# VHH binders against Pleckstrin homology domain-containing family G member 5 (PLEKHG5), part 11

Target 1, 101 residues: Pleckstrin homology domain-containing family G member 5 (PLEKHG5), of Homo sapiens (Human) (o94827r584to684)
Amino acid sequence: QLLLEGSLRMKEGKDSKMDVYCFLFTDLLLVTKAVKKAERTRVIRPPLLVDKIVCRELRDPGSFLLIYLNEFHSAVGAYTFQASGQALCRGWVDTIYNAQN
Key: E = the ipSAE of ESMFold2; O = the ipSAE of OpenDDE; V2 = 0.75 times the mean of E and O plus 0.25 times the DockQ between their complexes.

## First folded at step 5 (VHH; framework vhh_brivekimig_d4)

Design A26 (from A11 with D57E; at its last look DockQ between E and O 0.05; V2 from the best seeds 0.00; counts 0 for: pae E 12.2 > 2, SAP .721 > .668, placed apart)
Fold by OpenDDE, look of step 5:
Structure A26 (fold): chain B 101 residues (1-101), chain A 121 residues (1-121)
Amino acid sequence: as target 1 above (101 residues)
Amino acid sequence: EVQLVESGGGVVQPGGSLRLSCAASGFTFSDYWMSWVRQAPGKGPEWVSLISGSGGETLYADSVKGRFTISRDNSKNTLYLQMNSLRPEDTALYYCAKHFRYPLWSGTDYSSQGTLVTVSS
């Protein structure tokens, strides 16, 4: 089931920034991008399994860090997501955490 | 060529401390997030800690939170892991790892050798 959805700004590195729309389900997180001139979004990354995510709020207000682990519990990806505000950021982190438990 | 060389491992008693170092070369060190990963005998690799390029952000596995501290000196191209209150379950070969900037789903570069940490009474 869908737990949370909304717009986030995704950073993959120091100079990377992309506006995305994310869907958080019970078992996976989808990262999507708006299609131009359409009311549709497309998946731009493979699904992130919730049980393989390590997430926490960053010092930068409104932002949280997401680490993705492989099946061997090794980090294979590190991303920063920025929400429009601290409350929403915390909402994302808390919802992800709750989905893991 | 990316080079990562760990040092600082050894044998310590439970409750002891060690400080690991990872000397990096072959890339712009400050541009990359770095991690420590460990592999215990008979187990797969386990992510331990992560630090941003500037060192401003850090993250820890629950198993080491409050006991380990990751840091870096970008002027020396060196990654550190301060390990306090060591436990037998911390026994492992410790590797430093360089994260890829792009693409998002790409893997990481790991060192080839690692440094052995043994915690035993």
Scores: ipSAE 0.041, ipTM 0.407, lowest interface PAE 3.6, mean pLDDT 87
Fold by ESMFold2, look of step 5:
Structure A26 (fold): chain B 101 residues (1-101), chain A 121 residues (1-121)
Amino acid sequence: as target 1 above (101 residues)
Amino acid sequence: EVQLVESGGGVVQPGGSLRLSCAASGFTFSDYWMSWVRQAPGKGPEWVSLISGSGGETLYADSVKGRFTISRDNSKNTLYLQMNSLRPEDTALYYCAKHFRYPLWSGTDYSSQGTLVTVSS
């Protein structure tokens, strides 16, 4: 089931922020970009299993942190996401938490 | 009782093709997103591809995009992976997975045996 979708800005490490479109399903989160002049999106990162996500809202308004764990319970990815507003940001964080239950 | 059975693996030369199948039973196949996952010798699992319940949405790992095609036949309860332009790094045990939590289902079933693909001359 698709639970939430929308535009975000994503930063990984010291890379430049990039515009992405994310789909949160019951079991996984996809990070995509629109394909130019097409009705499809392109997955640009490995799909993130919802059960391996640690997600926390940040002090900066509209921002949240996503930490991804491997099978050894070690952090293997860290992403900062920025939504267009605080309410939308809280929506992402809460929806991820609910999907983990 | 949910059952997933993979087949179609084998030994092929680099550049060759294989078609994998996953026969599903024990659930309403068309309601669920399905994926292929692979595990190379001595490595952890790697997601390969994902397809929606209707077959209208597909996604691929960058390492296989343009070479592999996921598909399904809901009338036969069967998931497929067409693998073209195979490389030695595609050598792995491949298995299918039932992916999404929908109304009364709450887990992923990886209990299948998988099918081995070996790419070498």
Scores: ipSAE 0.006, ipTM 0.164, lowest interface PAE 12.2, mean pLDDT 77
ESMFold2 (binder alone), look of step 5: mean pLDDT 81; pTM 0.813

## First folded at step 7 (VHH; framework vhh_brivekimig_d4)

Design A27 (from A22 with H99D; at its last look DockQ between E and O 0.61; V2 from the best seeds 0.00; counts 0 for: pae E 10.1 > 2)
Fold by ESMFold2, look of step 7:
Structure A27 (fold): chain B 101 residues (1-101), chain A 121 residues (1-121)
Amino acid sequence: as target 1 above (101 residues)
Amino acid sequence: EVQLVESGGGVVQPGGSLRLSCAASGFTFSDYWMSWVRQAPGKGPEWVSLISGSGGDTLYADSVKGRFTISRDNSKNTLYLQMNSLRPEDTALYYCAKDERYPLWSGTDYSSQGTLVTVSS
C-alpha cells in the first residue's frame, strides 16, 4: 500500500542535491526522477526496504537523514533529503517511522 | 592515503566499560560523517553508531542505544566510542569508518585493523 509520495531534494555522499520524486509503500521506498517529455517517472535507485531504513530529522529545517542498512546491518547508503518545509519533512519522518511499527 | 587507527579495546567483564578511539588522517576529518561498525567472530559487519561532521547529529543501532555514546574531537582528528554496560553480545572487532559506507567490507578500501573488544565472565 502507498503511504506517501512527493517531491524531495536528495543528496548522496558529496554530490550536489538532485530533485527526486519518492513513493513510500508499506514495505519499500522508491526514489524516482521525472522522465523528460513523458508523464512518468523512472526508478533511479534500487528499492529501499522500509525495515532496513534508519531515519532521523536533522537540525537543518526541512531536512532528514536516511541511512540504509544491508542484511548484515552495515550502512550501505546515506541520503540527505530536503522537503519544501518543516511540516512536509516531519510528515516523511513520521510516516517512515509508522511504516516500521 | 586515508588511514584510520582504532585503539582502546580489551577484555572486560559484563557490565564494564571501555572507551574506543579512532585516529584519522589523510582527509579533512570534519567534512565527513564518521561511524563505528563491529564484526563478531563468524558474523557479518554490524553498524553501531554514526556522527555528523560537526558532531551535532548522532544515531545509534537499537542494540546499543542508551549504553554507547559516539563523540568526536575535530581538533585532534579523533573519533570516540564510550561503551558502558557491556554485554557478552558486544564482543567483536570494532572499526571506525569514514562516513557510514566505509568500510562496507572489512579492509576493502583503506588500511584498518580494528580494535578487539571481548566481554567475558
Scores: ipSAE 0.006, ipTM 0.330, lowest interface PAE 10.1, mean pLDDT 79
Fold by OpenDDE, look of step 7:
Structure A27 (fold): chain B 101 residues (1-101), chain A 121 residues (1-121)
Amino acid sequence: as target 1 above (101 residues)
Amino acid sequence: EVQLVESGGGVVQPGGSLRLSCAASGFTFSDYWMSWVRQAPGKGPEWVSLISGSGGDTLYADSVKGRFTISRDNSKNTLYLQMNSLRPEDTALYYCAKDERYPLWSGTDYSSQGTLVTVSS
């Protein structure tokens, strides 16, 4: 079931910023990007299983951190996402948290 | 060249405390998030904690939440891990790592020797 979708700015590293469109389902998060000149989106990261996500809001307003863990509880991915506002950011974090419980 | 040197490990009884340090050099320390990772004998590496460049944001694995505190002193290029209420399952070699975001570091990428923490009665 689709829980939430929307535009986010994804940061991977100090100088990496990318506009993405994310789909949060009950069991997984998809990170997609719009294809230029096409009405299609493509998945640009492997699906993130909700139960393997650790996330929290950051002090930077509208931003949250997402860490992805493997079966050994090792961090294999880290993302910073920025929403258009604090309320929306909180919505993402809360929805992820609720989906984990 | 990036260098990370861990210290502060030792033998403690259950319920005891230790403070680990990580001395960093070879890069602008305050510009990077830093993590602690540990590896117990026979197990894979486990992420422990993460801290932002400024130190304003922290995150913990569920296994250590409420017991461990990550901090940093950017003026000294040093990362810390305060470990309280230690348990036998906390026994591991502890490493610090510079957060490179995606892809993240793995246990095979560690260039440091780590510091050994042994919790035993």
Scores: ipSAE 0.425, ipTM 0.755, lowest interface PAE 1.3, mean pLDDT 90
ESMFold2 (binder alone), look of step 7: mean pLDDT 79; pTM 0.801

Design A28 (from A22 with G56D R101D; at its last look DockQ between E and O 0.58; V2 from the best seeds 0.00; counts 0 for: pae E 7.6 > 2)
Fold by ESMFold2, look of step 7:
Structure A28 (fold): chain B 101 residues (1-101), chain A 121 residues (1-121)
Amino acid sequence: as target 1 above (101 residues)
Amino acid sequence: EVQLVESGGGVVQPGGSLRLSCAASGFTFSDYWMSWVRQAPGKGPEWVSLISGSGDDTLYADSVKGRFTISRDNSKNTLYLQMNSLRPEDTALYYCAKHEDYPLWSGTDYSSQGTLVTVSS
C-alpha cells in the first residue's frame, strides 16, 4: 500500500541537491526522477526496505537524514532529503516511523 | 594518511558509564561526518551513531537512543561517544569511521583497531 508520495531534494554533493520524487509504500521507499517528459518517472536508487531505515529530522529546516542498514545492521547507505517545508519533512519522518511500527 | 585511534574502552558493570574517544589526523576533521560502529563477538558490524561535521546533527541506532551521546570537538580533532546505562549487550569492539561525501558512504575509512567495551554480568 502507498502511504506517502511527493517531491523532495536529495543531496548530490557537499553543496548541491537533486530534485527527486519519492514513493513510500508499506514495505519500500522508492526514489525516482522524472525522465525528460512529464509522462515518465524512473527509479534512480536501489529500493529501500522500510524495516532497514533509520531516519530523523535534521536541524536545517525541512531536512531529514535516512540511514540504510543491511541484514547485519551495518550502515550501507545514507541519504539526505529536503522537503519544501518543516511540516512536510515531519510528515515523511513520522510516516516512515509509523510504517515500521 | 587518514588515522583514527580509539581509546576509553574497558570493563564496567551493567548500569555503568564509559566515554570513548577517537583521535583523528590526516584530514580536515571538521569537514567530515563521523560515526561510531560496534562489533559484538560472533556478530557483524553494527552502526551506532552519526554526527555531522559541525556537530549540529546527530543520529542514533534505536538500540542506543537515550543512553548514548555522540559529540565532537573540532578544535581537538576528536570524536566522542558517551555511553550511559550500559547493558551486557553493549559489549563490543567500538570503532569510529570517517565518511566521504557523495554518496555519504562512498570512501568510508574505518579504524583498524577499535577499543573494547566489556559490560560484565
Scores: ipSAE 0.013, ipTM 0.398, lowest interface PAE 7.6, mean pLDDT 80
Fold by OpenDDE, look of step 7:
Structure A28 (fold): chain B 101 residues (1-101), chain A 121 residues (1-121)
Amino acid sequence: as target 1 above (101 residues)
Amino acid sequence: EVQLVESGGGVVQPGGSLRLSCAASGFTFSDYWMSWVRQAPGKGPEWVSLISGSGDDTLYADSVKGRFTISRDNSKNTLYLQMNSLRPEDTALYYCAKHEDYPLWSGTDYSSQGTLVTVSS
């Protein structure tokens, strides 16, 4: 089931920043990007299993950190997502947390 | 050249405490998030804790939450891990890593030697 969707700004590193559209389902998070000249979205990252996500709100308002762990609890991905506001940011984090429980 | 040197490991009894340090050089330390990772004998690497460049944000693995504290002194280019209430399962080689240096977390980068923590009665 789809729990949440919306636009976020994703950062992976110091110089990595892009606008994405994310879909949060009960079991996975999809990170997509709009394709130019086509009103289509493309998946730009492998699906992130919800049970392998560790996330929290950052002190920077509207932003949250997401770490993706493998089966050994090793971090294999780390993202900072920025929503348009603090309420939306909290919504993403809370929804992810609730989906894990 | 990026260099990370861990120290502070040792042998402690269960319930004891240790403080690890990581001396960083070769990059602007305060610009990068930093993590602690550990690898127990016969196991894969496990992410332990993460801290933002400014130190304002921290995150912990569930296995160490409430017992470990990550911190940093950017004036000294040093990362710390305060470990309290240590348990035998905390026994591992501990590494520090830049946020972007995921190969270090996967064990594919051997540029750092780590520091050994042994918790035993």
Scores: ipSAE 0.547, ipTM 0.816, lowest interface PAE 0.9, mean pLDDT 90
ESMFold2 (binder alone), look of step 7: mean pLDDT 81; pTM 0.814

Design A29 (from A22 with K65E S106E; at its last look DockQ between E and O 0.59; V2 from the best seeds 0.00; counts 0 for: pae E 10.1 > 2, framework grips)
Fold by ESMFold2, look of step 7:
Formats: sequence, C-alpha cells, structure tokens
Structure A29 (fold): chain B 101 residues (1-101), chain A 121 residues (1-121)
Amino acid sequence: as target 1 above (101 residues)
Amino acid sequence: EVQLVESGGGVVQPGGSLRLSCAASGFTFSDYWMSWVRQAPGKGPEWVSLISGSGGDTLYADSVEGRFTISRDNSKNTLYLQMNSLRPEDTALYYCAKHERYPLWEGTDYSSQGTLVTVSS
C-alpha cells in the first residue's frame, strides 16, 4: 500500500544534489526521477526495504537523514533529503516510522 | 593501518552507567562518520548510534535513544558512548565502526576487539 509520495531533494555525496520523486509503500521506499519529454519515472536506486531504514530529522531546516542498514544492522548507505518545508520533512520522517510499526 | 581500540566495558547493575571509548589511529579521524555497534550473545550485530565527522549530527537506534549519548573528541581521535539507565538487554559486545568518507555505503571498517558490557542483577 502507498503511504506517501512527493518531491524531495536528495544529496548523496559531497555537493551532489538531485531532484527526486519518492514513493513510500508499506514495505519499501522507491527513489525515482522523471524522464523529461517521456513523461515517465525511472527508479534510480535499488528499492530500500522499510525495515532496513533508520530515518531522522536533521538540524538543517526541512532536511532528514536516511541511513540504510545491512542484515547485520550496520550502516551501508546514507541519503540526505530536503523537503520543501519543515512540516513536510516531519511528515516523511513520521510516515517512515509508522510504516516500520 | 586503521586501528580502532575500544575500552570502558564492564559489569554493572541495571540502572547503572558506563562510558565507552574508542581510540582511533591510521586515518584522518574528523573526515569520517563513526558508529557504535553491539552484538548480544547468540544474536546478530545491532547498530546503536552514528555521529558525523564534525560531531554536529547524531543518530540513535530507538532502543537506546534518550539513554545513550554518542560524542567524539577530534583533537584526541577518540569516539565515546555514554550509556545511562542500562538494562539487561543492553548486555553485548560493543565495538566502534569507521564508515568510509561520504558516501557511507562504500565500506565500513570494524574493530575486531570490542569491549564487553554486562548488565546483570
């Protein structure tokens, strides 16, 4: 079941940033990017299993960190996302938490 | 040669406190995110906490938030974990991990030593 969708800005490296459209389902999070002129979306990262995500709001306004864990619960990936505002940011963080419970 | 050496573990009663240290060498400490990971007897590893290279951002597993505090002193190349209100379920081998410089998913170095924390009546 689809729980939340929307535009975010993703940072995945030093000074790298990208506009993405994310879909949060009950069991996974998809990070996609629009293919211009084709009016379709492309999944640009492997689907992130919700039970392997640790998500936390950052001090920067409207930003949250998503840490992806392996089966040993060790961090193997990090994604910084920026929403268009603080309320939307908290909405993402809360919805991810609720999907895990 | 990357070296991570933990200390500060021991046996405490429930409700007690311990402070763990992780001495780091062989790399530019402030460039790297660091974490604490624990492994209870007979179970898989569990991530506990993460701190940015500068120390400005911290993250905790839900099971320890509010009780544990991660910190670092970059002038001493040392990572810390202050553990308060300890519970029997916190009993585990604790070890620090060095994550590869941004982005995190490229690799993780773990100490092979660890420091044992036992919380028992």
Scores: ipSAE 0.007, ipTM 0.264, lowest interface PAE 10.1, mean pLDDT 78
Fold by OpenDDE, look of step 7:
Structure A29 (fold): chain B 101 residues (1-101), chain A 121 residues (1-121)
Amino acid sequence: as target 1 above (101 residues)
Amino acid sequence: EVQLVESGGGVVQPGGSLRLSCAASGFTFSDYWMSWVRQAPGKGPEWVSLISGSGGDTLYADSVEGRFTISRDNSKNTLYLQMNSLRPEDTALYYCAKHERYPLWEGTDYSSQGTLVTVSS
């Protein structure tokens, strides 16, 4: 079931900033990007299982951090997402949290 | 050269408290995100907590949320982990880790020694 979708800016490092479109389902988060010259989107990251995500709002307004854990609960990835506003950011974090429970 | 040295480990009873420290050197401490990681006997490494360079942002694993507090004193180049309400399952070798200037896991520097925490009745 689709819970939430929308545009975010994804940061993976100092020089890594990308506009993405995310789909949050009950069990997974998909990170997609629009294909230039096409009306299609492609998945640009492996699906992120919801139960393997640690997500928290950051002090930077509109931003939240997503840590991805492996089967040993070791962190194997981190993503910073920025929404267009604080309310939307909170919506993403809350929806992810609720999907985990 | 990046150096990370943990201390503060020991033996405590369930429900007890312990405070770990990590002394950092070889880099501008306040510029980097830091983590605590632990490894229990026979298990893989587990991420415990993360803190931003300024200390303004903190994150915790679900297993320690509400019981552990990560903090830092940038004037002393020291990372801390306050552990309350300790449980036997918290028994592990605890390591501190230096991330990039951003919360990236690639290129993370881990300490080589760790400090042992044993929770037993």
Scores: ipSAE 0.790, ipTM 0.894, lowest interface PAE 0.6, mean pLDDT 93
ESMFold2 (binder alone), look of step 7: mean pLDDT 81; pTM 0.814

Design A30 (from A22 with R101S S106Y; at its last look DockQ between E and O 0.04; V2 from the best seeds 0.00; counts 0 for: pae E 11.8 > 2, grease 27.2 > 24.2, SAP .756 > .668, placed apart)
Fold by ESMFold2, look of step 7:
Structure A30 (fold): chain B 101 residues (1-101), chain A 121 residues (1-121)
Amino acid sequence: as target 1 above (101 residues)
Amino acid sequence: EVQLVESGGGVVQPGGSLRLSCAASGFTFSDYWMSWVRQAPGKGPEWVSLISGSGGDTLYADSVKGRFTISRDNSKNTLYLQMNSLRPEDTALYYCAKHESYPLWYGTDYSSQGTLVTVSS
């Protein structure tokens, strides 16, 4: 089931932020980027299994942190996302939490 | 340069079967988890299946469990998706994707081409 979708700005590690479009399903989160001439999106990051996500709202307004764990319970990825506002950010964080529970 | 090239798509009737291939080059194939993702016309992308570098661990979306089988042949640097009991809702452009291994930051490389599967009468 698709639970939430929308535009975010993403930073991974020390890279500059980039525009992405995310789809949150019951079981996974996809990070995509628009392909302007092809009128479709491309998955640009590995599918993130919802059960392996640790998500936390950041002090910076409209931002949240997403830590991805591997099958051995070790952190293997870290992403900072920026939504267009605090309410949208809280919506993403809450929806991810609800999908895990 | 990492390359992933999908093949094996086509037109089949409902209930039919297809086997997709993803030929990989430019990296040590066996070190990386691989996945299949699909996108139907007018819909968002849907992950389909995930397989570990050794091939020993697999995961499937509920929509395809029992009908699709992911596998890999590390000696041929090739990822496969066996699709049985195909339904019209399986119609989509199918992509393979490479996942970065722990402890590196997540990144993915995927083909811009994909392979089209059409299930219709």
Scores: ipSAE 0.005, ipTM 0.204, lowest interface PAE 11.8, mean pLDDT 78
Fold by OpenDDE, look of step 7:
Structure A30 (fold): chain B 101 residues (1-101), chain A 121 residues (1-121)
Amino acid sequence: as target 1 above (101 residues)
Amino acid sequence: EVQLVESGGGVVQPGGSLRLSCAASGFTFSDYWMSWVRQAPGKGPEWVSLISGSGGDTLYADSVKGRFTISRDNSKNTLYLQMNSLRPEDTALYYCAKHESYPLWYGTDYSSQGTLVTVSS
């Protein structure tokens, strides 16, 4: 089931920002990007299993961090997302947390 | 050259406490996110905790949340891990790790030695 969707800015470095559209389902998070001229979206990252995500709001307003763990609980990826506001940011984090429980 | 040296490990009884330290050198300490990672005998490495350069943001694995506290003193180039309510399953070799100036896992530098924590009755 789809729990949440919306636009976010994904940070992959200090100077790297990408506009993405994310879909949060009960079991996975999809990171997509709009394809120019096609009015379609493309998955630009491997699906992130919800049960493998550690998520937390950052002090930077509207931003939250996702750490992705492997089967050994080793961190293998990290994503920073920025929502348009703090309320939306909290909504993403809370929804992810609730989906894990 | 990046150098990370852990200390503070030892043998403790269940319910006990330890404080680990990681002395860092060879880079501007406050500019980098840092993590603690541990590896138990016969198991793969497990991420434990993460802290931002300023220390303002901290994250924990579910297995240690509420029991462990990560902190740093940037004036001393030192990373800490306060471990309370220790359990036998916390037994492991503990490593500190330096991430990039952004919390990216690519390019992470790990210590080569670690400090051993043994929790046993």
Scores: ipSAE 0.723, ipTM 0.875, lowest interface PAE 0.7, mean pLDDT 93
ESMFold2 (binder alone), look of step 7: mean pLDDT 81; pTM 0.817

Design A31 (from A22 with R101E T108F; at its last look DockQ between E and O 0.60; V2 from the best seeds 0.00; counts 0 for: pae E 8.3 > 2)
Fold by OpenDDE, look of step 7:
Structure A31 (fold): chain B 101 residues (1-101), chain A 121 residues (1-121)
Amino acid sequence: as target 1 above (101 residues)
Amino acid sequence: EVQLVESGGGVVQPGGSLRLSCAASGFTFSDYWMSWVRQAPGKGPEWVSLISGSGGDTLYADSVKGRFTISRDNSKNTLYLQMNSLRPEDTALYYCAKHEEYPLWSGFDYSSQGTLVTVSS
């Protein structure tokens, strides 16, 4: 079941941000990007299982951090996403949290 | 050269407390996010906690949330982990790790010796 979708900015580095479109389902989060000259989106990251995500809002307004864990609870990925506003950011984090419970 | 040296480990009884330290050198400490990772005997490495460069943002694994506190003193180039209400399952070698560039995680630095925490009755 689709819980939430929307545009986010994903940080790729200290000074690099990528516009992405994310789909949050009950069991996984998909990070997609629009393909130029096509009305299509492609998945640009492996699907993130919801139960393997640790996320939290950051002090930077509108931003949240997502840590992805493997089966040993080792961190294998880290993502920073920025929403257009604090309310939307909170919505993403809360929805992820609720999906985990 | 980046150097990370952990200390503060020891033997404690269940319910006890320890404070770990990580002395960092070879880079601008305050510019980097830092993590604690632990490895129990026979198990893979487990991420424990993360802290931002300024110390304003912290994250914890569910297994330690409410019991452990990560902090840093950038004036001393030192990372800390306050561990309260320790449990036998917290027994592990504890390592500090530097992130290469936020939000990217640097691989586990096997050059570090870690500090041993043993929780036993």
Scores: ipSAE 0.762, ipTM 0.888, lowest interface PAE 0.6, mean pLDDT 92
Fold by ESMFold2, look of step 7:
Structure A31 (fold): chain B 101 residues (1-101), chain A 121 residues (1-121)
Amino acid sequence: as target 1 above (101 residues)
Amino acid sequence: EVQLVESGGGVVQPGGSLRLSCAASGFTFSDYWMSWVRQAPGKGPEWVSLISGSGGDTLYADSVKGRFTISRDNSKNTLYLQMNSLRPEDTALYYCAKHEEYPLWSGFDYSSQGTLVTVSS
């Protein structure tokens, strides 16, 4: 079941962020990008299992960190996202937490 | 050439403390998030802690929360891990890692030797 979807900005490098569109389901999170000249989105990161996510708000306004862990608690990915405001950021963090519990 | 050199490991008794250091060179240290990662004998690497470039945001694995403290001194290009209330399960080779990409390990220095922490009676 789809719990939340929306636009976010994802860190691409030192001074830039990429626009992405994310889908949070009960069991997984997809990070996608619109395909130019098409009405489809492309998954640009491996699907992230919700129960393997550690998610925290950052001090930067509207930003949150998502650490992806394997079964041995080894981090295999880190994602910094920015929502359009603090309320939406908290919404993403809370929805992920609720999906885990 | 990016270099990360870990130090401060050793042998301690359960309940003891150690402070690890990671000396960084070859990049603008304050621009990058840094992590501590550990690898116990015969196991895969385990993420321990993460700190933002400014030092304002920190995150810990549940297994170390409340016992370990990550910090950095950007004027000395040095990352730290204060480890208190050490347990035998904390025995591992500890590495620091530089992050400029989404995966935590994109800046992992495989040639780094790490610093060994042994917690034994």
Scores: ipSAE 0.012, ipTM 0.350, lowest interface PAE 8.3, mean pLDDT 78
ESMFold2 (binder alone), look of step 7: mean pLDDT 80; pTM 0.805

Design A32 (from A22 with H99L R101E; at its last look DockQ between E and O 0.56; V2 from the best seeds 0.00; counts 0 for: pae E 9.2 > 2)
Fold by ESMFold2, look of step 7:
Structure A32 (fold): chain B 101 residues (1-101), chain A 121 residues (1-121)
Amino acid sequence: as target 1 above (101 residues)
Amino acid sequence: EVQLVESGGGVVQPGGSLRLSCAASGFTFSDYWMSWVRQAPGKGPEWVSLISGSGGDTLYADSVKGRFTISRDNSKNTLYLQMNSLRPEDTALYYCAKLEEYPLWSGTDYSSQGTLVTVSS
């Protein structure tokens, strides 16, 4: 079941972010990127299991952090996302939290 | 070559405090999120805390929130963990980790021995 979808910016290296389109399902989060002039999106990261995500709003307005854990509960990666505003950011954070509970 | 060297562990009574340090070299320290991870005897690793490259954002596991404080000094390339109100359940080998932003494109293993924290009465 699809819970939320929308455009975000995802950090790409130190000083830049890329435009992505994310789909949050009950069990999965997909990170995609538009394939220009092809009327489709491409999954650009392996599907992230919702139960292995720790998600929290960041100090920067409209930003949130997504920490991905391995089967040993060790952090193996971090993704920083920027929504177009604070309300949308809270929506992502809250929806992910609710999907985990 | 990435090097992470932990220190500051020891034996303390319940309710006590310790401050751990992690000296970093071989990479631009301020560019990366850093983490503390611990492993208790007979258990798998447990994520403890994270801090952003600038130090402006922090995150804690529920088991330590309110008792532990992560910090960093980018001028000294050093990561810290202030541990207060220690409990026997905090007994573990603690080590720091450099967090990759694209975890699926590289399987970077870091060399670390950790620092042992023992909380006993």
Scores: ipSAE 0.007, ipTM 0.352, lowest interface PAE 9.2, mean pLDDT 79
Fold by OpenDDE, look of step 7:
Formats: sequence, structure tokens, C-alpha cells
Structure A32 (fold): chain B 101 residues (1-101), chain A 121 residues (1-121)
Amino acid sequence: as target 1 above (101 residues)
Amino acid sequence: EVQLVESGGGVVQPGGSLRLSCAASGFTFSDYWMSWVRQAPGKGPEWVSLISGSGGDTLYADSVKGRFTISRDNSKNTLYLQMNSLRPEDTALYYCAKLEEYPLWSGTDYSSQGTLVTVSS
């Protein structure tokens, strides 16, 4: 079941910023990007299983950290997502948290 | 060249405390999220704690919440981990890593040797 979808700015590393469109389902999060030529979206990261996500709101308003863990509890991915506002950011974090419980 | 050198490990009794340090060089330390990762004998790497470049944001694994504190001194290019109320299950080799450097968390042999923490009665 789709729980939430919307535009986010994704950061990987110090200088990498990318506009993405994310789909949060009950069991997984998809990170997609618009393909200009085809008016299509493509998945640009492997599906993130909800139960393997650790997320937290950051001091930077509208931003949250997402860590993805493997079966050994080792971080294999780290993302900073920025929403258009604090309320939306909180909505993403809360929805992910609720989906985990 | 990026260098991370851990120190502060040792042998302690259950309930004891240790403070780990990580000296960083070869990059602008304050620009990067830093992390502590540990690997117990026979187990895979486990993330322990994360801290933002400014130190304003921190994150802890559930297993160490309330007992461990991550901090940093950007003027000294040093990362710290204060470990209190240590338990036998905290026994591990502890590594310092930039958050983006995931191969270090996979147990691959990098320049970092880690620091050994042993908790035993």
C-alpha cells in the first residue's frame, strides 16, 4: 500500500544534490528521478526496505537523515532528504516510523 | 591522503567506562559526518553512532543509547566516543569512519586499524 509520495531533494556526500520523487509503501521506499525525454520516472536507487531504515529529523529545517542497514546492522547507505517545509519533513519521518511499527 | 587513527581501547570490567578518540587528517574534518562502527568477534560490522559535521546532530544504535556519547572537536580534528556502563556485548574492535565511506563499515582492510575494547570480569 502506498503511504506517501512526493518531491524531495536528496544529498549524497558533501556536494551532491539531486531532485527526486519518492514513493513510500508499507514495506519499502522507492527513490525515483524524472526522465526528461520520456516524461517517465525511473528508480535510481535499490528499493529500501522500511524495516531496515533509520531516520531522524535534522536541525536544518525540512531535512532528515536516512540510514539504510544491512542484515548485520551495518550502514550501507546514507541519505539526507530535504522537503519543501518542516511539516512535510516531519510527515515523512513519522510515516516511516509508523510503518515500522 | 585521508587518515583516521583510533585510540583509547583497553580492558575494562562490566560497568566500567572508556573514552575512544579518532584523529583525522587529509580532509576538511568539519565538513563531514563521522561515525563509530564496531565489529565483535564472529559478527559483522555494526554501526554505533553518527555525528554531523557541526556536531549539532547525533544518532545512536538502540544497543548503546543512553550509555554512549559521540562528540567531536573540529579544532583538533578529533572524534570521540564516551562509553559508560560497558557490557560484555560491547566487546569489539571499534572503527572511526566518514559516513560516506561505507567500504570501511564492510570490514575491508583500510588504513584504519581500529581500537580494541574488551569488557570482561
Scores: ipSAE 0.241, ipTM 0.633, lowest interface PAE 2.2, mean pLDDT 88
ESMFold2 (binder alone), look of step 7: mean pLDDT 80; pTM 0.807

